# Designs tried in a protein design chat: VHH binders against Uncharacterized exonuclease domain-containing protein At3g15140. Part 37

Target 1, 337 residues: Uncharacterized exonuclease domain-containing protein At3g15140, of Arabidopsis thaliana (Mouse-ear cress) (q8w566)
Amino acid sequence: MASAFSAFRVSLSRISPFRDTRFSYPATLALAHTKRIMCNSSHSVSPSPSPSDFSSSSSSSSSSPSTFSLMETSENARWRPMCLYYTHGKCTKMDDPAHLEIFNHDCSKELRVAAADLERKKSQEFNFFLVIDLEGKVEILEFPILIVDAKTMEVVDLFHRFVRPTKMSEQAINKYIEGKYGELGVDRVWHDTAIPFKQVVEEFEVWLAEHDLWDKDTDWGLNDAAFVTCGNWDIKTKIPEQCVVSNINLPPYFMEWINLKDVYLNFYGREARGMVSMMRQCGIKLMGSHHLGIDDTKNITRVVQRMLSEGAVLKLTARRSKSNMRNVEFLFKNRIK
Short names: E, the ipSAE of ESMFold2; O, the ipSAE of OpenDDE; V2, 0.75 times the mean of E and O plus 0.25 times the DockQ between their complexes.

## First folded at step 14 (VHH; framework vhh_6qgx_2)

Design n03 (from m02 with T101Y; at its last look DockQ between E and O 0.03; V2 from the best seeds 0.00; counts 0 for: pae E 6.7 > 2, placed apart)
Fold by OpenDDE, look of step 14:
Structure n03 (fold): chain B 337 residues (1-337), chain A 124 residues (1-124)
Amino acid sequence: as target 1 above (337 residues)
Amino acid sequence: QVQLVESGGGLVQAGGSLRLSCAASGFTFSDYAMAWFRRAPGKEREFVAAISRSGGETFYTDSVKGRFTISRDHAKNTVSLQMNSLRPEDTAVYYCAAEWYGKWTGEPSDFDYWGQGTRVTVSA
């Protein structure tokens, strides 16, 4: 029994082509005759005279004033926000004095180490610390990292990328960005620079290799370096989640990390629930915009530098199991839960 | 409305087997990692197993490794837990859960949707 499925021919009604009204705006050629005023002024002024010889030899003992070089303690250099285009390698205004006055292009100047800060510093297990503070609730929106030299406590370099979500709708992204980065006046920079997380990882791996911190040909973790986080969420939870969303494998260098909260607890014997709490307890002034990842990373770095200067040793606090990278072992007995 | 409906629980003797099933509806099943949790009497809810969105990756708590197998059927929007070599210690209410990002921390707070549970009792 051949059931005749009737083909309903939906009639494609001809929507009519609206007309090209050519508004011919007239090119009025106003020939403004700017007159060459030839100001001739000739003035001749005169030759006056010669006078004389006087030789007097006075041997005045120039007491060389000890130029106390007032090292202007540059302490009062007004904090300047980091040029976020610069952190993305996209600043086109490096030759503009007005731009250079408004924005900072050198993160090391904000994170100076005094010679006295090294007096109590202990040897570290790692040569470098990669301080990280990720932004983004659903997907990562910002990927900031600072390298700290464990010997000098100086900031060596930074990696900073805004991250464009790939599973969120454009409307949801725009609303979130407006609410988060719009309030900070950096939403435009985010829109201009944000790239997919997969590309962030690719660029980050190039940057790691340029600093001899990781080699892709070695399935190994970081070379004599460790990530430093403010909490376990960034590396334990957020990075793996984002890798799933972005359909990439978890990078092998995210196998272990240092949670600064756990180190802080064990070093000072007091709990700090977050960056602001640590900074307040240490008497460190918060600088920059809170919830801007690069500024928060700098503030975490200030806590790292303070702890190092007081003789803290930064040790691994968490490690993924080699047999199952999804299982995390916490290495400190006393930790923030 | 989002629903996770567990089935297949019951009474079984030690060394026996059960197959739990969870039927998912009201959300895009393929976008979620699926998991099983259990709560024994007087204990907290604990992670048992999870399966990735694609089904290509699985994770198990140590106590069930080699005995339990999680699987999913995308065509039926179901996740299953084959439980072999059951022990009295496996006695619990088993819950199906769904998670958007495929979180592998095993923390209950990471899962977006939950079933009502199915009771498994393993007699000595």
Scores: ipSAE 0.022, ipTM 0.306, lowest interface PAE 6.2, mean pLDDT 87
Fold by ESMFold2, look of step 14:
Structure n03 (fold): chain B 337 residues (1-337), chain A 124 residues (1-124)
Amino acid sequence: as target 1 above (337 residues)
Amino acid sequence: QVQLVESGGGLVQAGGSLRLSCAASGFTFSDYAMAWFRRAPGKEREFVAAISRSGGETFYTDSVKGRFTISRDHAKNTVSLQMNSLRPEDTAVYYCAAEWYGKWTGEPSDFDYWGQGTRVTVSA
């Protein structure tokens, strides 16, 4: 009883102007906590330079810095890790050429789509896919999400936060972070930027609203969009566990998702039980650090883009029961077990 | 041919100890995170413990934390589960599982390889 969609996606209610305001989210508070990052370099900056200012030979002391060019052609041939301070809106080195040579400040650089990739693509029932890959087994430590346009396959934006545990002692946190991130070299950034999960959810909800993907008036799931996960763990298991730890209700947009592994199985007729297995089977080179959530999310997105370009249709694979939210209905009969 | 072979199960009194072992062959052991799952009668497999590829990080389900210890030996290609202070609720078939470059999640569908299981019975 594979079913891609349900009547639960249709909203039968709306917030009336005469409703009690206690159920409304204040717009001013929501905007104060959110930084928006657009992953299209030509659309990610409000002020634009004059039409002729596209060369490195322009004046270096008074130019408007909307997008900074790196070394000639080196960035096209070489992968660079994302600047993790930038993804949180905290990078102070956007005008430093040495820093820009080392770190990528455009979340779409490894995710570009060629016109030929769209020739075999099929229509999707969603306008957007939100690719998510959480990190942190004890408590969530990283919350990365890439939004992908289902029509063009282009990356639209990134939401990325490091998450600070609330039930662990400082020494336990330090051991956890050293064990998880010490060898990756990101433990300092984590300590500088991590915020509690409740605050991450608050900022995420503002970000969703800015993209018209969800707000308090949205009854169930996302507005014409779906989460894509590599496996069920992130949304099925980890999000509810973290919500209990953080003393918050399970957000309504986490009630349904697409497990990419199940779509992959049905589209290719073969199993892949993890991101790296999918990439190996498809001949897609792993980029970045496996187990750094933003890098894994980008790699999963490359699998999504490959599948879409080959004609895959991504459909919901799992849904929570409205009457018992711990009960998950699997919508594909043929699925990874 | 990939194989995971569990051993060390048996009957033990409550409060007792057992050590499970899992011998791995047919794959590059150091590329895999390893885990133990268990299945009690009439229930689905549930996560028990996991260990990273290097052995430097471990994780346990809450009901066994402080009583069970997972470890691995790269020279012998084995993973072990030391089970102390056993309770009747620990009665289950215990399965060894492997995940290529894995995150060692609690989801059985994430694991590439599975053993046949070894039975542990804890009498009251």
Scores: ipSAE 0.051, ipTM 0.576, lowest interface PAE 6.7, mean pLDDT 78
ESMFold2 (binder alone), look of step 14: mean pLDDT 87; pTM 0.885

Design n04 (from m02 with T105Y; at its last look DockQ between E and O 0.01; V2 from the best seeds 0.00; counts 0 for: pae O 16.8 > 2, placed apart)
Fold by ESMFold2, look of step 14:
Structure n04 (fold): chain B 337 residues (1-337), chain A 124 residues (1-124)
Amino acid sequence: as target 1 above (337 residues)
Amino acid sequence: QVQLVESGGGLVQAGGSLRLSCAASGFTFSDYAMAWFRRAPGKEREFVAAISRSGGETFYTDSVKGRFTISRDHAKNTVSLQMNSLRPEDTAVYYCAAEWTGKWYGEPSDFDYWGQGTRVTVSA
């Protein structure tokens, strides 16, 4: 595929929620307060023996038509964008009711798991899934990861960084980011928070170690965990390209992954060529903003949770050769090509 | 539901021109990047050209740069591929495709919706 950089100039035509002055977030590093994002779900606490802890969603079933799946819930009716400083662990407005009214500070929102969802679930080869969906076709611009506990299907934590290109002039970066994020109203947050990919990898490795998912002594892959992608591109192609641009070695945890599309094809016996197709076929409502990697990662996670709840077993679909990292072995014969 | 319908294929002599069109329905056209792929006899599907949601950005595979032009019309929900200076190696079935997530070029497996294709034959 041709990899020539082209100028991303996008004409402005609509007002987005991120451009609304009510959604403005005047961010500086001086406003940041350093904490990890910790996802919490009421279902991760040992609740009372009531089978109806989440009754508004208990009538939804993919095997039986239900009128309750057509009913509006307060969570679905009042979607709010994630606070992007919060996803970076930098939000200083967690005590401000006006800010909380506008921005979501619960990374488990739309990702909650009911007890009934676990009834058909099968044992998994991994303890955790790391769902990833990179943004940026020229260089990576956003690096979002959600940890899903494979036993409970609950979201454990997230790691989210905006990424600054390192091979472009400041003027070229400004034009690139205005083109990508200007219509979304996210360009200011990007400029305030983005760091070079090498630094993102360094921070990611600290975060992985804090979760016991990987450390410098780990030779290959993740500790009892696997990356889940929607397609091969992110880990097969984009990560190695970005490592070359950033002058770093390909990290050993990116040597294998699960392409959700291939698992989906084999589990349901039908193709779905993208996140939106998977969600439509499963009857999962799309939530969040277009082109925000964290929102897409949350939506992919909702597909993962649905598949697990229906008895899917997520297995590695691809791995690299240790002798030649460009050689990728595809482990499923029946796969999306 | 979702439908992409290509038209404008046919037989053309080398050096000639052809315009492909793809009519889209069943989704919010302005939210999707659009692309053309092609599959030559005995080969796998390859990327040809893509255009961003707004139409402000385009990308082309090297073998067609300067000869092919992708465009889109939001009022008619169509994407077009103007193909000039055609060569016998451009002979293929051409497919229209749509992509949501901003990965609007790359592997065919990354695209959400596909048309049935229209055949282009370029005679020597």
Scores: ipSAE 0.014, ipTM 0.490, lowest interface PAE 7.2, mean pLDDT 77
Fold by OpenDDE, look of step 14:
Structure n04 (fold): chain B 337 residues (1-337), chain A 124 residues (1-124)
Amino acid sequence: as target 1 above (337 residues)
Amino acid sequence: QVQLVESGGGLVQAGGSLRLSCAASGFTFSDYAMAWFRRAPGKEREFVAAISRSGGETFYTDSVKGRFTISRDHAKNTVSLQMNSLRPEDTAVYYCAAEWTGKWYGEPSDFDYWGQGTRVTVSA
């Protein structure tokens, strides 16, 4: 019994092509005649006179060698870009003095904490903060994390991976990378190091375990640590979307996070729309390349350190529902929407 | 996997010509300056020619100037070395190399990727 499924021919009506009105704007060639004013100033400088023979005497005072305390001029260590091959564990030039002069291989040096910065610091609920700033519009392109010790405010370590999209065409990827990282001169490093997001998560979980921040055998969140984001988008939206694209489950450690914008709002009583706004308001100089995820993560970390030094307490601002991970509960009453 | 595969080597008489080609794969070809090196028997690997990432600039060792021409094809991910007026002293294994920074001094250590080489023999 051959059931005849009737093919409904939906008639696509011909919407008419609207007319090309060629507005001919007239190119008025204003020939501005910049007059060359020949200022002739002839100033006759006069021959001032022959001063005299003063014979003064040779007194040999044995001045004791003042121990010039070599004030170690804290050479304001010129900011150097981070070696991105190093952040990926792929730097082969650690023995090259020229390479070591050009690139930084220690992010902790960029984010030093003065003893004075600890004077007003309050106890935190978490021992560590994982500062994250994801890059990528369609898929994640960069996965940078800095770990901050909540007691010392020092950067303990970093995790940094470039992420290779898995659903985008190669042509689309190349174009996107050229436009984003090509402008920053790091497109090659991206091509050389970028790995699928699934692999990034695997390597990240190893890194978390090495730092005693998470154990896969404990279906729990981070151990005495919390993610710190600049907005909700990274963990609330982008990570889950990428997990779907990559055909992986949402990692359990992404169930809760600290949106620095919400903390900022409640601590200072003023809104900041993003990292640059927070930095500007706090008088923090932006360092590195904006929209390079690792540099932006460092800059967000500078804001975290500033807020901690001023006595801020970083608390969870958002949590996923256990019953439905797509539902997010916002824990702050006053938040940036 | 990154691959540089040289071809076009062979036996040629003095005064003859050869065209070497190197096919690049496994990396973004346009992000790399490309070069040719050679290693003669009993000698160290030496710089021959390089071409910038865009192809707008070319560099040659003095001994090959006016005789060799390096070129690249971005559509094919290839770099070529046209060798004219070949001399017995040009006998070597020729290697294709890729460099990222665009800052190289013609040292082998400046280059990130290498081919396996193609042999060029120039008979007197």
Scores: ipSAE 0.000, ipTM 0.252, lowest interface PAE 16.8, mean pLDDT 86
ESMFold2 (binder alone), look of step 14: mean pLDDT 86; pTM 0.880

Design n05 (from m02 with T105E; at its last look DockQ between E and O 0.37; V2 from the best seeds 0.00; counts 0 for: pae E 6.1 > 2)
Fold by ESMFold2, look of step 14:
Structure n05 (fold): chain B 337 residues (1-337), chain A 124 residues (1-124)
Amino acid sequence: as target 1 above (337 residues)
Amino acid sequence: QVQLVESGGGLVQAGGSLRLSCAASGFTFSDYAMAWFRRAPGKEREFVAAISRSGGETFYTDSVKGRFTISRDHAKNTVSLQMNSLRPEDTAVYYCAAEWTGKWEGEPSDFDYWGQGTRVTVSA
């Protein structure tokens, strides 16, 4: 009840600073609506120079113990977590100064790009990268996506939903959610906001269409864009499994993707078996204090931005066969084994 | 430095039981999913079982379901594999592995850290 009532109270004020008014709250007595989030970093240019010679020595930082210190209380006190009601378009406390001081409502602030970062960047085959990092082994529990502009490397927008399983028992759900999301009250946000996967896909397709990334007439893949994953599991395995569970067709935009691990191996000539390894080897400190899909998606995005700034070209690494969609064709000869 | 150390392997008669243990150090144990893999003579390493970070979910390859039980102890930083009703085809070197995200397909490349293995031999 509290989240639904809070959404209504936000509609009593002037429109939020979001650019897109299509998601405006009703004037009176209406049910809360999901508000679209837009990340815009056009005014955020870092003044610091980025000497390229020091970036080539990042391998020495991959063994640093400080890279693995994710749960530092002093770091958490200085860092503001994203408002997870906000990432779902449901925050009703946008006018509350105390709330805004505690929670970050700008999805791009920690992902801003300096002009010097573009010096070594190469042209890309895609206009946008959609970084995705699903959570939930049995059924999907979280569906987070960040759009990265391939030319500027800036984060354009975020789509984020918690997903409510339909085949797990209530006791299994409660135990898993407490164990996974109990820190910082995330389990309560999950319980307040989670919706079935079919509804997530429906809302995601509306969001894709609003960005001209896909529509129902698109035969295969995304329009001038590609999904980026850390590993194959998310799109190769989990999406089809969840579609069967949810009794929906496999969406055509999930027929091809970029496995960042394979691009990383080919670009740097070294293996990284996961996000944490890539960040450690690149000397990128982990953001966030818990295993939250949106935080992991942000961290993967920081690896993407680093690789782009160093001259990587992100190419499709996998696609499903049109004659047999259960068969995945791997496009790189040199792959993580 | 990250270390995974397996123990509890040995010789056992078919139908018997063994309990494997893996002691973890050098990382925050509660942040990782844990798994067991095995390599039979002349074969590739294959997935056996996994357990979520919280211990609330377990996963098994079909050939061991109902016979093997994976568990973890956060107080001791250990993961265990109780192997019952052992068969000669369970003969292998068993490896402990750790993975951060919980997103794996049962391929060795999905896992960040590995132990050196413990040998299990099941006699007819």
Scores: ipSAE 0.045, ipTM 0.515, lowest interface PAE 6.1, mean pLDDT 77
Fold by OpenDDE, look of step 14:
Structure n05 (fold): chain B 337 residues (1-337), chain A 124 residues (1-124)
Amino acid sequence: as target 1 above (337 residues)
Amino acid sequence: QVQLVESGGGLVQAGGSLRLSCAASGFTFSDYAMAWFRRAPGKEREFVAAISRSGGETFYTDSVKGRFTISRDHAKNTVSLQMNSLRPEDTAVYYCAAEWTGKWEGEPSDFDYWGQGTRVTVSA
């Protein structure tokens, strides 16, 4: 029994072409007259003269006590957690002294470079490094990036977004966030700020353009910059997977990257399996909350700064094939597998 | 000292069940994703299952999906593998492993710490 589903022809009514109103705002050419004030500063010569007298007075060497200028030991500025609302551009407490005492709002202060750190630094192939450390195994939960100037080793800026999963159930998300970010006391800020990955990419591309690191009209890679990762997983695996989940194309600037582990292996001749291992081997103190992406990105940045200060050259370690973006070419012969 | 100690292996008939346990010590258990690997005779070590740091996510190789369940107990610092509907092809030494970053691809080289393994034999 072939049920005849009736094709309702909904009539596309002709909505009319509303009009051309030519608002002619007038070009008032205000000719501001640049008065040439001729400051005539003239005046005079006067000459006068001479005299001689030699008097020998005995300079009593009063040993002025060397005021040991107590160089105020730069107060070991107590590490403060970053205001995560600030990193999202949503901090409303910038005028609250108590808030400013508790939270850091300047990432560059935590990642200072001494003049001595530049003495052994070599020229780099890139002007900027974008240090990235993604959080989230199934879907991305956090998208943190720091810009490092390859010449000064200073942190220029950060991009930080919490990412809201789009395929997970609300119950699954809440449970996962409670377990991950609830333990860190940052679950509330995650819920207040987390956005879909598609929107993260859109905001990130605006940020890249503001820093002259990428131009959407070129559909090319980064301008004189490279991503720096701790492992291949973030850019090789997770970003492409998330793009599929979010139903977006893989951005063209994720075609090549620097795996810090591979650079570390080749520079030091020793393997480090992760960030903590590298930091331990380099004698770098881990700071911040472990498994908070922004804090881990800072810690990776400390390793980058250390390696640069010791004369490392950060080169591309991996590149996607143009013919098949799923194929990755590894550029280092000696690498962590 | 970091230790992972597997237990619960043994001989079981096809269709039977076993529960493996791994006791972790010497590191902050909550900071690590935990996994089970296995090595069959004459084969390479292969990924079986993993559980995220919080326990909110679990991962399985296709051959064990629907039969095996990985779980963890943070209070006891243990990870477990419930194995149901066991098959002769599940015969292997099973290894507990820990991974710090959560950014693993199921390769043995991704994992930081390993147990000594427990033998599982499934008879036909």
Scores: ipSAE 0.119, ipTM 0.594, lowest interface PAE 2.6, mean pLDDT 87
ESMFold2 (binder alone), look of step 14: mean pLDDT 85; pTM 0.865

Design n06 (from m02 with S52D T101E T105Y; at its last look DockQ between E and O 0.04; V2 from the best seeds 0.00; counts 0 for: pae E 6.8 > 2, placed apart)
Fold by OpenDDE, look of step 14:
Structure n06 (fold): chain B 337 residues (1-337), chain A 124 residues (1-124)
Amino acid sequence: as target 1 above (337 residues)
Amino acid sequence: QVQLVESGGGLVQAGGSLRLSCAASGFTFSDYAMAWFRRAPGKEREFVAAIDRSGGETFYTDSVKGRFTISRDHAKNTVSLQMNSLRPEDTAVYYCAAEWEGKWYGEPSDFDYWGQGTRVTVSA
């Protein structure tokens, strides 16, 4: 008994094409006649007079003003975002009080070191630490570095560049920047300042030389300095990949680095596998945006300063093989894997 | 070609357990943070758990804390989600996701690659 499944033909009714109403916006040409009012007014007002000599000799008792040293109460200077145009050497508003009130132009003020923080500090193998935290998925989008003096724990300077991808399509770049930096309201700065990675490296090498941290005439690493990373990925993986994309050789100063996570593990005897984890465990307040590389670099720097103040010694954790730069030797036995 | 293939979904009673697995291929697994998302019927896709690229840090949405455990095996290129004390409200399609940069806020847009999902149904 072949049950005839009746195919219900649902009649797709033809919804009618809505009409093209051509709204003719009228071109009203209003010729506003800017009348040149020539107001001439000449007024001559008069020379009024001379009055007299009164000589009175009053004996100025020199009450020595007690210099009330206004201890400027270090008002807990409200965190201000860094002027990203300034970090690129492109700030045109250094004379604008409103701009100076809103934005920070001095990174050292955010990363102050108290005298008490130096009491337990140990001597370091390096004189300077270059704290780095790169941003970007497909290609590098941000290249931020802070110099920390290993003796004073103070921030000496910063290098910061937005990086423009060279292999990504413009559409893909714009979409990614809108999603990443657009949410932070810094997408305009990125578009105004971003340069190719090759140019970033060139400018970075000039900056390194200005700080006596590297000499291009020596195919060697940094002078008495080391990179400090939050993980191995930045220098181990991301920099080499970007060098291939940008068709440049791997710079010789990226041959060794300090992974702060490995140092942290060995110093505290506990794992912290991310910046936020380290900061939480150390009771350090995260400041800025976690999606902005310069802010993350500052936060990593806060962890570095804390560890130094507690007596940590920052040693190299990884080194590339001279025979094969793709091979990395890890120098710590106990490390985060 | 990048592939994320979820498995281990099924029907389970309330209070029961399931273990989801996601097999990754076509990319360097060790360079990616891995996550699980879920989409319940009539709801948006929501973050469940993530594990960093090293496997050392784990993150959970509040509703699954203490019940779910995310882990990864670098030798097998797999991420797993152990789900204990399952509830009817855990009923969803569960998706594996991968993120390269290591910076995510639990939004679907943060993740680069996605699996097709595996269905979990928890009966009352």
Scores: ipSAE 0.021, ipTM 0.355, lowest interface PAE 6.0, mean pLDDT 87
Fold by ESMFold2, look of step 14:
Structure n06 (fold): chain B 337 residues (1-337), chain A 124 residues (1-124)
Amino acid sequence: as target 1 above (337 residues)
Amino acid sequence: QVQLVESGGGLVQAGGSLRLSCAASGFTFSDYAMAWFRRAPGKEREFVAAIDRSGGETFYTDSVKGRFTISRDHAKNTVSLQMNSLRPEDTAVYYCAAEWEGKWYGEPSDFDYWGQGTRVTVSA
């Protein structure tokens, strides 16, 4: 059923007169992501997710009509896709009621916390968790991070960038992005917003400093915070590889992390090989698109929130050696191998 | 009832070629990245090659690059590994694996489904 030809939509967007006039909208690359304005912390409004059947979607055929209805095209569903221009500080339609009806501009939607969720919660070693789920096989293509307050479990803020490869030809990039982001509009947003990884790191470090999570005087790791990943790959392997490609040093805040799979194994006494497996075992319905890094990061955050609400303590599971940063020490004896 | 069934292993002389095949069933094949891992005697599983959901991107460990080719056939729900210029150090049990999230890399714990393996022996 799908008529999603990203190559066709990309071709039409290249001749669009609206992109030729975009230079007039307010945007600054250094501060495109405003602190705390993007994620409201008011959890007194906790709308329920869509009643769609996502608990077994990974075992169901991808041809299911319900997957296309999640784009909120004509179903009158309460769920709305996040405006990806907004997450980059580039949305020019904030005063258009039709646009606001179609696209969500509240990054904490589906992530709200009720007071009852805190009853069994335990004290954490960190003040904040930074949930990250990178996308990109050859080079990183998407860099999404959500900050979760470890005390309240509320989402504090979001850092989200699309990342432009630097070692691929323009023709190879276009082919890769068309194949990767064949959904309506996502490949266009990527082309409009993607920046090189070095610039993403520079902007990320400004954002971290704005939250007092890290600065250049910080020796190792984050200030009273920890990255949370679903698996080791993102921080253990992909970040160092991308740093080599981008000719930058491995940032010191990527020297330690929490692999949620290891915490999950020790807390529930059962293995989960990925995000979808965790969600299925916890009875959490998948929201958004599992092919988009920001949506995967939101879903992983929902697993984090569930685990915290049930009394899990999230601890560092891995760190690099100070003498050889390619050596990784695994801190849990019982871990997924 | 997810199943990955490898075939095509066996004994081959150094410098020879061998083609492994993996038949997949019980899941939507086009939603999964596919990979080959291997386990040499006395070692842990190590990454060999991976292919994206669409087949548009392939990845190889350095020691096999230029010698091995991974491919997939969406009509037959199979993934294959063409192994050329084989060396004695390629001797291992080769495993087919599938991952819904589409992450390379070489972390076995990231893969959802595994085959039982097929033995490849390369004699000197």
Scores: ipSAE 0.049, ipTM 0.536, lowest interface PAE 6.8, mean pLDDT 77
ESMFold2 (binder alone), look of step 14: mean pLDDT 86; pTM 0.888

